# VHH binders against Serine/threonine-protein kinase mug51 (mug51), part 28

Target 1, 306 residues: Serine/threonine-protein kinase mug51 (mug51), of Schizosaccharomyces pombe (q9p7q6)
Amino acid sequence: MPALLKINKKKNGQTKIDRLFSKRRKTSLAIEKNHSKASMCTGQSPLNIISYNVPPLIVLRNKTIRNSIEVLVEEMFRDIQMRQQTNVLVAQCPRMIVETQLIGLFQSNYTSVAEELEQSIRTGDIRRLYLNRSDKFCGESCLILRPEFDKLFTYYLCKFKDQEHIYTLIFKLHKLLIENPLPSYTSEELKFNWEERRLLISMGFLILAGTDSYGISLPNLGIFTHILRNSRNDLSNYLKKRPYREVIESSLYNRNVSVACKKKNEAFFGWKFRLCDAIGAGLVDSFMTTCGRAFRLTKKGLEMKF
Short names: E, the ipSAE of ESMFold2; O, the ipSAE of OpenDDE; V2, 0.75 times the mean of E and O plus 0.25 times the DockQ between their complexes.

## First folded at step 22 (VHH; framework vhh_gocatamig_d2)

Design w1 (from u2 with F102Y; at its last look DockQ between E and O 0.01; V2 from the best seeds 0.00; counts 0 for: pae O 14.5 > 2, placed apart)
Fold by OpenDDE, look of step 22:
Structure w1 (fold): chain B 306 residues (1-306), chain A 124 residues (1-124)
Amino acid sequence: as target 1 above (306 residues)
Amino acid sequence: EVQLVESGGGLVQPGGSLTLSCAASGFEFRYYMMAWYRQAPGKKRELVAGIRYEGDTVYMDSVKGRFTISRDNAKNSVYLQMNSLRAEDTAVYYCATDLHGYSDTWYEGYFDLWGQGTLVTVSS
């Protein structure tokens, strides 16, 4: 596998995102006010905060959380360079929610991840798509049975419309999954020949779970979930060690990725995405202080196992 | 080809009725939310009605009770039944969907597939 690009490269101790955030506190506050006003009027935010798994009641009642997400996204939109950098990462993790997808929502440049799937991932209900380890990952079976799963396949079918052989394979696989959802499939059950199975594995739709045992996945889902979990875990672990499990935004941007993670050469998402994700997942809350925006680890964040 | 094609627009008198149709192709229609938007001359495009996969609907306030959005998954079509039409309903009506499925909201910016529109003129 090509070396995972780390988007947390620091210059002078700060990532580009960190530097942007550090200089834009006033601007961020202004954006928060503007977004807050707009969202209150219509009850709808163009950023669709709900897509980040923030319950409606929380979204309505916690202005700070909404504003935080909106500010992060807005600032991201303004930085073309960051988009380019993030796009490189997206190439490694296509079809899953990443930073560029947030931009894409506004620029009509979407990826393939349905909102429902995103929500399930963000809440932690779905940690992996394949069903082979069902005891640890509750919700995977439910996903396959949901229309959201079909929507994902629809996207792939559209994408590969001009490639008849791949289209046919994806279609057949989709049909199989809907008609006969199983935690694993034998070659006989899949009704794919070896070349077809190999192709599906290479594409990321099948995983080899054992001798003549196949699980279901999506392209680059494994790597995405890995990066996501690492990103969450890093933030969580940091906050656990902080007084009151809180951190001021400026301080957060100045921290380094955990030594443990660095040693493993693991990839992480950018701070903007990580914060949005953590807030959306209910792992972290945002609040305002006299020194600026701050974040705190929630009970869920404390208890969640990655 | 992935596309939406509207039909059914035309000239109608105030108080009249009209049914708009939108035919979808190139995607699994039944899993996608569909929306009708309209744009009057010199005005901003606005949501008229929406219907989700589950069948729940949304309407703008001014059309509630007069307009009905429905879908026929077998025909890959969404419809807008418009009753008690008013001059203010004059607009180009657009069918739209979020092909990528990023949102279940009705914000215009999330819709990435649009029809060409059909003109509805309500005039005496």
Scores: ipSAE 0.000, ipTM 0.234, lowest interface PAE 14.5, mean pLDDT 66
Fold by ESMFold2, look of step 22:
Structure w1 (fold): chain B 306 residues (1-306), chain A 124 residues (1-124)
Amino acid sequence: as target 1 above (306 residues)
Amino acid sequence: EVQLVESGGGLVQPGGSLTLSCAASGFEFRYYMMAWYRQAPGKKRELVAGIRYEGDTVYMDSVKGRFTISRDNAKNSVYLQMNSLRAEDTAVYYCATDLHGYSDTWYEGYFDLWGQGTLVTVSS
C-alpha cells in the first residue's frame, strides 16, 4: 500500500466580518493588542517568554518506546511536497530516528523511558545503529525498529546470494544479531575472525567503537545522514539570520514550503521530526511565548558547521 | 541505456597530468555517489577516489594532494584530475556506482555499475 503523504499548506484565510458598527474603544484596543502581538511574533523584538514548560511537539497517547519511534518515523516526510514524493532519497531513506530525538520528544520525562529503551535493545525489538560517518555526527546513534532492520539485511542477502562467502558472512551476522542482541559487541561476542571483522567494517555493517568494542551499522545510512545534515543546516541558517535567533513554530512551517520550492532536488525531514532532533541534539531550546511555542538557537547550534 | 563511459586516458611522462572523465546515462546521477577505481596488471582493483552525492570526497593515501575528484550534476559527469603522475599510477581506471543499493560505503562489492575502463600509462 502506498503511503499517503501529508502536505503542509500555510494558507491563512482572513474571515471577513463587517464590524463597521463596533465601538471605537474596543476597536482601538484590539488594534493595539494585535500590533503589539504581531511585533513580538515577527522577531522584531525578543519574544515574551511565558514558560520553559513546553507541551510535547507530538502528543503520544501510547507512550511506549516502540510507538514513540513509529510516530517519529511517521513525521520523517510528513511535510514533503507532492512533487518530491518520488525523490529517490526520500523513497530509499531508512526509516529510523536519531536516538536523542527521544530526549526532544519526552524532554523532562525522558529518564522515565530510558530503561524501557535499553530493555527493547536487549530483546532485539529496537537496534541501536552507529553512524558510518561519525566524524560528522560525533557521539550520535540511531534507532531502528526490527522490521526495517531485517528488511535491509534481506536486501543484502539477496544481493549477494550468488557470492557464497559474502552471503554466509552477512547471514551469520544477521543470525547473531537476532539470537544475541546487544548494544555493542566484543570480538569474542561476534565470533568472527579478524579478516571477517575487517570485511564487515569495510562493508559498513560494523564500526570499531573502541579497543575491542564493535557497533552495528548499515551500508546505506548515508542517505539518512545526508537529509539530517540538510535539515539541521537549514534550521541553523534560518535562525542565524534572526536578530535574536528565535522563531515561532508556525513561521518554521512556512519556511519548509519556501525551501522546498527553491531546492526541489534536496530533501528535508518533516518539521516535528526536525524539531525533536534539534532539541535532543541541543541545537535549539524551546519555550512558550505570548505568540505560541518558539525556538531559539543555542550556543551549540550557533557553532554547528554547515 | 544505463551506463558509465570513461575517457581521458593515455600515455604521459612522470610528473605530468591527465584529466579523466566519466559520463553517466540512464539514471538520476545526482543521487549517487561515484568512485574511481584502478587496476594495474596482476593487482587487485583498488579505490582511488570517491565523491558522495553531497560532495564529500575520499582519497587513497598515495594520491592525496595529487588527485582531485569532482562532479558536475548538470553534465551527469564525474572527473578525476591527476597531477604529478608517477609510474605506480599506471593502471586501467574505472568509474563505478552502487545503482541499486544506494550504499555510500566504498566496499567494491556493492558497486554494480562499472565503466569499461580507460588506460593511464606513466612512462618515460
Scores: ipSAE 0.569, ipTM 0.821, lowest interface PAE 1.6, mean pLDDT 81
ESMFold2 (binder alone), look of step 22: mean pLDDT 85; pTM 0.868

Design w2 (at its last look DockQ between E and O 0.01; V2 from the best seeds 0.00; counts 0 for: pae O 11.7 > 2, placed apart)
Fold by ESMFold2, look of step 22:
Structure w2 (fold): chain B 306 residues (1-306), chain A 123 residues (1-123)
Amino acid sequence: as target 1 above (306 residues)
Amino acid sequence: EVQLVESGGGLVQPGGSLTLSCAASGFEFRYYMMAWYRQAPGKKRELVAGIRYEGDTVYMDSVKGRFTISRDNAKNSVYLQMNSLRAEDTAVYYCATDLGFSDTWYEGYFDLWGQGTLVTVSS
């Protein structure tokens, strides 16, 4: 094994469940080459953790926030075939990420990119969107790149092109957001009267975040949160049924998610997208084992139901 | 053909019950939120009840506890069970959905409507 095994060599976060986690006089490398290795990889015993320093789920040549979002968006529907019966939800889902997926992607290095994210929001290259009220998603935010954001606004402008008052309201909002991009707005910064703000809230473009604090939203975020809820619940339920609430990464990729979709007739995000979300939301931990990268349900993941 | 067709309206005495049905065709019904709106003569159309594809429901205050919205995805249908009917419930009832997935109850997003079914509550 590489020198990486020196890190956390004595630390085992699990209680002493099996003799495989009992300390041996032999080196940990010896057990990888015998019959017990096959047993450990099948879930008959707890996985043998060798490191919490885990390679990224997605290797980035360009580590800018913009590129990170683009790469995550590419993973949204990678595992779904074009002809699935849930294709209408996939086609209509806005291309964006949950902000905490950046935590899942960068992990311990996230603080090094957080300032870049806030700067990108203030330049308008990236827009922070706030989810509408749902007790399960209250307080979560999403990130969308400007081209996708503008495309969605263009759709609503076209939808209301024959209703001058509504068209003008949406147009003014979009122009303000482009010209003065902020993470959130006060009523003074928005420059809309109370009646206009009430209408924009009812239409789903604004959300009250506090006494005089408005977040930006979009009317169609419900599609995204629907698929996100299904993806989180599917992973959590699957892990709850495993003997140690843990799974090897390859086993997840081989799991027939399309069978679950057919039974429930629902859509799911692609696995790398889902795993970055689960890590970032604190629903699973990731670690390296003698069988490869693995994930384990956290206390939060065990208790949450979306 | 993409359409919504309501049925089940009629004349009923105060305190009576009716069940409205709405049959959907031409689209994948199970993915869409559905709503019942009503319009009395001379009044603006108002949301009565709505149901999301996950099953979550909303009701206007005056019908809460008296009306129940439900859906049957196998029959591509949504229902409005109306109990304890009052004269003020007299209206044309419309079934509607938002094919654009705007996922709010703002009426301006609803782009597919039925023809309506008349409910009259009269002694």
Scores: ipSAE 0.540, ipTM 0.808, lowest interface PAE 1.8, mean pLDDT 81
Fold by OpenDDE, look of step 22:
Structure w2 (fold): chain B 306 residues (1-306), chain A 123 residues (1-123)
Amino acid sequence: as target 1 above (306 residues)
Amino acid sequence: EVQLVESGGGLVQPGGSLTLSCAASGFEFRYYMMAWYRQAPGKKRELVAGIRYEGDTVYMDSVKGRFTISRDNAKNSVYLQMNSLRAEDTAVYYCATDLGFSDTWYEGYFDLWGQGTLVTVSS
């Protein structure tokens, strides 16, 4: 109850949530400006994006903004009773969850998300990832249906404007997608030769979906989704093995995943990110106990395969 | 292929019934919330009904008691049974889902949409 009161307390006619939204909006704009300047100029080759280290953004360096977002994260995690407020936040600021998740990504240093993709996430153009029939994260199939996908291509075209070969390739792909938007393409449908396809795969614009089947993707999206899937799977598996499928937050944070991760050569995101994602995905619920915040596996979390 | 395909739309008289179907593909249907939206000419798209993974449902007030949303996970399909149809129910009906599991009925979170099926209620 005290937490809810704090959230709803008005200062100068604005609730805490309202103020945070305002700050977040400003932050988003700042991020956009920074990315526009940096991404267009410093031209990390998409080919090297796999090793992309997310640089700390100015907005993340702003303590006030960062703290505001962190406060929101904390509120989102506190109790299931906060779900209504959370939903309001989500509805009012669709980017809320992804932005909080991004903070987790930046802090964990496990992210391989391309800057362009990150920007799209921060701007709200890309807000979530999906599971395909194989219970794999698949955002690219839905992305092609969005105007935001075109924006991404425009960004890449601008980025590679001085590289004629790459520019032409990306342009051709973009044109194809506009003229014939499909979730997957055969080699014949793509009208790219093997070298071109290979290059597009290496850049992250194409993925192998099967024999002579190519899916559309974005740079580093596959790796990002893979890590995310692993993170969800690990959390779910852990909870499945616990009594009542519950865990106290402090206990969870003390869980050493390093050994398991090393053995399997798997990557995971940080706990804040993972929990935020899991809650958002409906795999985990949060609730308060006498010992602190706790999490429990939902039915969805129990049944979902990764 | 990730897609939603609606069917079952058509012309019906006031007081009539119609069942809309939406076939889903390309994702694990059973885990996703599904929704029916409609858009009448000159009006904004609006949520008609929704069904979550857990099976709980939501309806817009004007269709409560008349419309029923259901799902068949084995068939990867969601349905909208529409009874006691009225002229004001005339619209293009869309099937939609949020592949990001937001668990909200905020329209902006629905990422996957069908092409829509026209329902015309007229004498």
Scores: ipSAE 0.000, ipTM 0.260, lowest interface PAE 11.7, mean pLDDT 66
ESMFold2 (binder alone), look of step 22: mean pLDDT 85; pTM 0.859

Design w3 (at its last look DockQ between E and O 0.03; V2 from the best seeds 0.00; counts 0 for: pae O 12.2 > 2, grease 26 > 24.2, placed apart)
Fold by OpenDDE, look of step 22:
Structure w3 (fold): chain B 306 residues (1-306), chain A 125 residues (1-125)
Amino acid sequence: as target 1 above (306 residues)
Amino acid sequence: EVQLVESGGGLVQPGGSLTLSCAASGFEFRYYMMAWYRQAPGKKRELVAGIRYEGDTVYMDSVKGRFTISRDNAKNSVYLQMNSLRAEDTAVYYCATDLSYGFSDTWYEGYFDLWGQGTLVTVSS
């Protein structure tokens, strides 16, 4: 009890937490200035997903989407051994680490994200599954080309080990991706028959990218990305309409989804995840006010297209 | 390969109609906004129409009521139906998308990072 009282001591009218958040705000603004035009021009891949390791119960408000994300999470973390491996993987994945820190920011009474981490988030360190430029993978930015991808794929192989046909398909696909990484594949290049391709599409490993063109994906990634975009868009649109493009956290949580969104049956993530994601993406900045934690739309958030 | 390929351009008489198509490949088309731009000789490229992944559309004022943008996610294609064509509509038409993470209510050319090669539309008597 005594330690909590010390935290509430106001120095010059600001709590220690207020000062920390003020510093963060300044840092965030500085980062925005530094990452101006260049980051905008280099289109960040829509697959700049911070992490798949988000507790569904905290994040998802739509049941259907929740189920989809839960399946995705389960696929990544179902096996205990794989969980351990995944935890190691997560530790090696900067964005996943950052996301965890961001989540912690909301769960652990204003735990601050390290400045270096925040900068890394804002710089748009992107791990991609899809190519957004040219016909060549962008080296370290492409998850498919990383050892971490192999770990993820290994999880799926283990998941389907008792299903010989599916296992064989996934194995063959994984081998293909390692031996011949391409942004897209023709049916001839895939060397899968129609039924096999159909199955891989249904599972979420292949996507249709055009006539006889297939892209690579992961299960439930598409829907996740879709919901993520919607969530970002909704938050951004809301903030754009607010005075100073700011909102107090408590007010935000009480916000109802617009009637328009309801009519369109749009799905959104939970507020905590949305805020973490937005902060991580550099779209929103957090700061402290006398009324509590607040968020503001950044220049990037204002200008970015989802 | 991630690409956009336009088709359907050609010569048409004033008052005529033309449908442009843009085939997308290399990305999850259904989750991306698509736009049509045009560039007339000696003029700056301008937004003609845009469609979001949700299906919402935007048009430049001069084409409202005449042009319709639509998309077929199953075919990974976006279309521009152009009716009541005018000489002023003569331009190279480009299909574009923004592969970046983000939404913008702004349809600025600089935010689009994937472009097709363009298709020429000539409206002449």
Scores: ipSAE 0.000, ipTM 0.231, lowest interface PAE 12.2, mean pLDDT 66
Fold by ESMFold2, look of step 22:
Structure w3 (fold): chain B 306 residues (1-306), chain A 125 residues (1-125)
Amino acid sequence: as target 1 above (306 residues)
Amino acid sequence: EVQLVESGGGLVQPGGSLTLSCAASGFEFRYYMMAWYRQAPGKKRELVAGIRYEGDTVYMDSVKGRFTISRDNAKNSVYLQMNSLRAEDTAVYYCATDLSYGFSDTWYEGYFDLWGQGTLVTVSS
């Protein structure tokens, strides 16, 4: 008998993100004035904020949501040192993003692209995925492009090719998701009986998100969430050790090369991927200083445990 | 080379204790979820306990509080400490993982593709 996933609580990601982003910006505005740039570049004084209007971490000529996801996926492993053990992790990791990375990427312009995202989900070009272990990433969803999504379904169809009942179930689900893409489904929209829905939940393709509301997931997202958790913990722990819990951007890039080489059997996402995630999840603030772009750990980032 | 080998099974009286071990080889053990399943004659194989990389554990209802799963990544081993054993715990115990991906998000038995040969636990007076 398969174990049923208990979903503790689901929140509207856009509403939660907007509230956190707004609070984070106001917190950043609380620091002003008092330091010369020479003192700040040494790290002995708080950085002197000159603007909260921060250029994007990644400059896009093509600002469509599809291209934005592709560019973020390109950043997933850009900085990784090719250790033998981490090469296996790179090969196994699904190519997808955390939805709130789009907030980190577009920041003040996110509202203008949010409607495009929802339309792309309804055409099936982009699939919203919910995590089977949502208690570790409360209120977060992921985005995957159709080609990667289809590749993963092809894998499971092949895995169960000799078990007609299971094969047919996975095939029917995949066909439904392609032909009638929705952000979530009722039982009537899914066209599966209760036994089939229970089996799909046990296999990790569905998550029960409410009384009659089903989210879509995949059974193999664990390596992505593992690397994501490692990446968030590494950044948070590093910033906690810094005076004023802040750092200029160039210092992060130089630091991670040394640490990544020393950490056995660990993998981290690339820095631009990580920073878009940290901003979108409300774990850091971003601002311009006399020493360049900088980041500071938020209260949420200081207190949140992964 | 790629294998799971169980040990520690045997005959024990009701109320007794036993520790099962599972030694893994040929893959990057630390990233894989590990599970203990058991099968009594004529019964379906059932999940007894599981443990993830992060240390999160699950237990079937009838063994919760009596059994403890643990792992030692340095020794590539997973353990099942079984206390307060009952006659109904008699079964062949199997160690298993999902070698294809290593980070399965569910405990659905159909995903587990690497299994040990099993170790017999008999609880009788």
Scores: ipSAE 0.496, ipTM 0.793, lowest interface PAE 1.9, mean pLDDT 80
ESMFold2 (binder alone), look of step 22: mean pLDDT 84; pTM 0.860

Design w4 (from u2 with G55D; at its last look DockQ between E and O 0.20; V2 from the best seeds 0.00; counts 0 for: pae O 2.4 > 2, placed apart)
Fold by ESMFold2, look of step 22:
Structure w4 (fold): chain B 306 residues (1-306), chain A 124 residues (1-124)
Amino acid sequence: as target 1 above (306 residues)
Amino acid sequence: EVQLVESGGGLVQPGGSLTLSCAASGFEFRYYMMAWYRQAPGKKRELVAGIRYEDDTVYMDSVKGRFTISRDNAKNSVYLQMNSLRAEDTAVYYCATDLHGFSDTWYEGYFDLWGQGTLVTVSS
């Protein structure tokens, strides 16, 4: 296991998932196995592991945190067919990443960038967001670049422009977040009374993350979590049905996930985005084989609840 | 064109049952969370039940165990099965969604598409 993946796999990281997003479905859409290396690896035996030192899923010339997030966001919908570009979920999904995708992207090198991430949060260039109330994503956070964050906030200011009390509350919050950007806030740092904080929680702008620790969120993150959940469940279900719960990377590229998505009228993230997420969340391990890079479902990935 | 239309309201005896329906048109229904609200005369509108597009449901405390929300994406419809009705359930019932904001919270102020309402009267 890569050292960062072992750290992420320790028992302290837990997610609550209430129910599987699943429905009985025939698995007749088998991945086409026409690559010569895939043919050599279609036996019933486990893949022949060469190394747990795998190449990065995405090669970065510019390794700054800002660029890393931009590149991951570029991968969000890369595998979507052109006719699906107008899908409502794709169009409306906030452009952001799951924070632990940086662990999946940098793996053993993650510690070299973690300080830069925290500094970027404190300058306000990057916002840490907590996913809205859902047992499926308890304790997970996301990263969004400031321009996208501000654009989403502006929508809510416009929506409530005729309700002075609500508008003023949202305006004050946005101003505070711009002027004093922090990864999270105590009640003293927020400068809102308890009634205002409770209202902001009910509206989805604040999440009480601890005894006196408030995280920032947005009311419309459900689209992102929906696509994320679909992407995780699709990968998990696919791997559960494979021999030894593993697959070579090229077979994933050839998978007809876009066909299944069209049949369900659903959206999925692009494969590089999905794999960084799955590794960072501890759902799969990655390794090199005689047939190329491969992935295997972890115990956590097998036990994940809906 | 874009609308929600409720039906199924009526007069019912205490202890009786009704099923409310809400038909949606003009948008990709399956990706929106849906809610039932109600408003009794002289009272504030209140959330009765809600369902997210991932099938998570919520209920106000007084209706838990008596009411069931469900959706049928093939028919672009949400339903509210109301059992063991009481006089306090008398209200106009509305279905609603956040069509333009895609919120995933139950804060009433986000909901921007509402049906016209269907009256439920529970009386002896």
Scores: ipSAE 0.669, ipTM 0.862, lowest interface PAE 1.1, mean pLDDT 80
Fold by OpenDDE, look of step 22:
Structure w4 (fold): chain B 306 residues (1-306), chain A 124 residues (1-124)
Amino acid sequence: as target 1 above (306 residues)
Amino acid sequence: EVQLVESGGGLVQPGGSLTLSCAASGFEFRYYMMAWYRQAPGKKRELVAGIRYEDDTVYMDSVKGRFTISRDNAKNSVYLQMNSLRAEDTAVYYCATDLHGFSDTWYEGYFDLWGQGTLVTVSS
């Protein structure tokens, strides 16, 4: 059954949802234009992601899609909690929303998000993350003033609490970013000596963006993006080869990684995360069948190149 | 049990070769970056080599061209082939991984799982 969109009254032949989608598309384009310069300069921006409270995910108006995402996110969260080995970045991802994913949802016409989120996008509170060719998130930084940013830094502070020098360094950086949020800094603006800057680069908090220009990053963003892209690509490719570009969830889980991928020793996220991400990004749509939950590749998923 | 176990260390003459192995258990090995570190007497521990994927490796400058890191995901193992060994290569070699995150950098502080180490002695 196709996701039943609550058909609101048509005004001028368009449903409320259609109008929202149109507005969202315009917003998307505007945001993309605004972030283009930032993405070119730094190659990455970790500050375009936001965390959200996992359940309930009421951000999506399409009940079917929402439910699917909620289930996936919940399962991911549960799995992560149950694991002794927790990648903090991955662990947080299921509870994170990126503007790119939201835009993806808007453009797919399969679902809509809450008006509050739309407003946040319009106001620039939520910035778009781009998966660039360098396998890094790029865009304009805007997360610095968000609690989620503090949480991320808090994690790293905790991680390095027993290393006074590192702790102090990270703390100073965090403070600097809060007090003076910029997409890039000069050495003078950073107020770190060369060794400190080098260390921060090695740790993944800074990137060299140019001559005496340092971009802000977060540890593991590169690898995260890489794995994410691979995961999306693999899923997309798989679905492209299937009849109707669809798969039953149970069948999907039993799928083996391609021989080519194995040969390259490539890493992928788990299926739950991948599906959650793909749904969020508008690459895959979830629907129910008589045989259980199924997924289908969207037009966006088909057209997207990774 | 989550662990790394190194093997293959020993005494070797200068110019000789040695292959170190690290067997991983207790986690999804293929998803994690693996690294070899070494610590010589009186020196700080240093990164020797790291591997994410087959085509994504890193080496310290002094071992480039001599050492090769590789992994076999089917065997949950990472290897360090050491050729043209030098006296300065004498150290305890450790296998390490970051269980807490996917590191896109090779900062030592991110690595939270370590093997017990294997001693490599290069001496005439």
Scores: ipSAE 0.035, ipTM 0.469, lowest interface PAE 2.4, mean pLDDT 67
ESMFold2 (binder alone), look of step 22: mean pLDDT 83; pTM 0.857

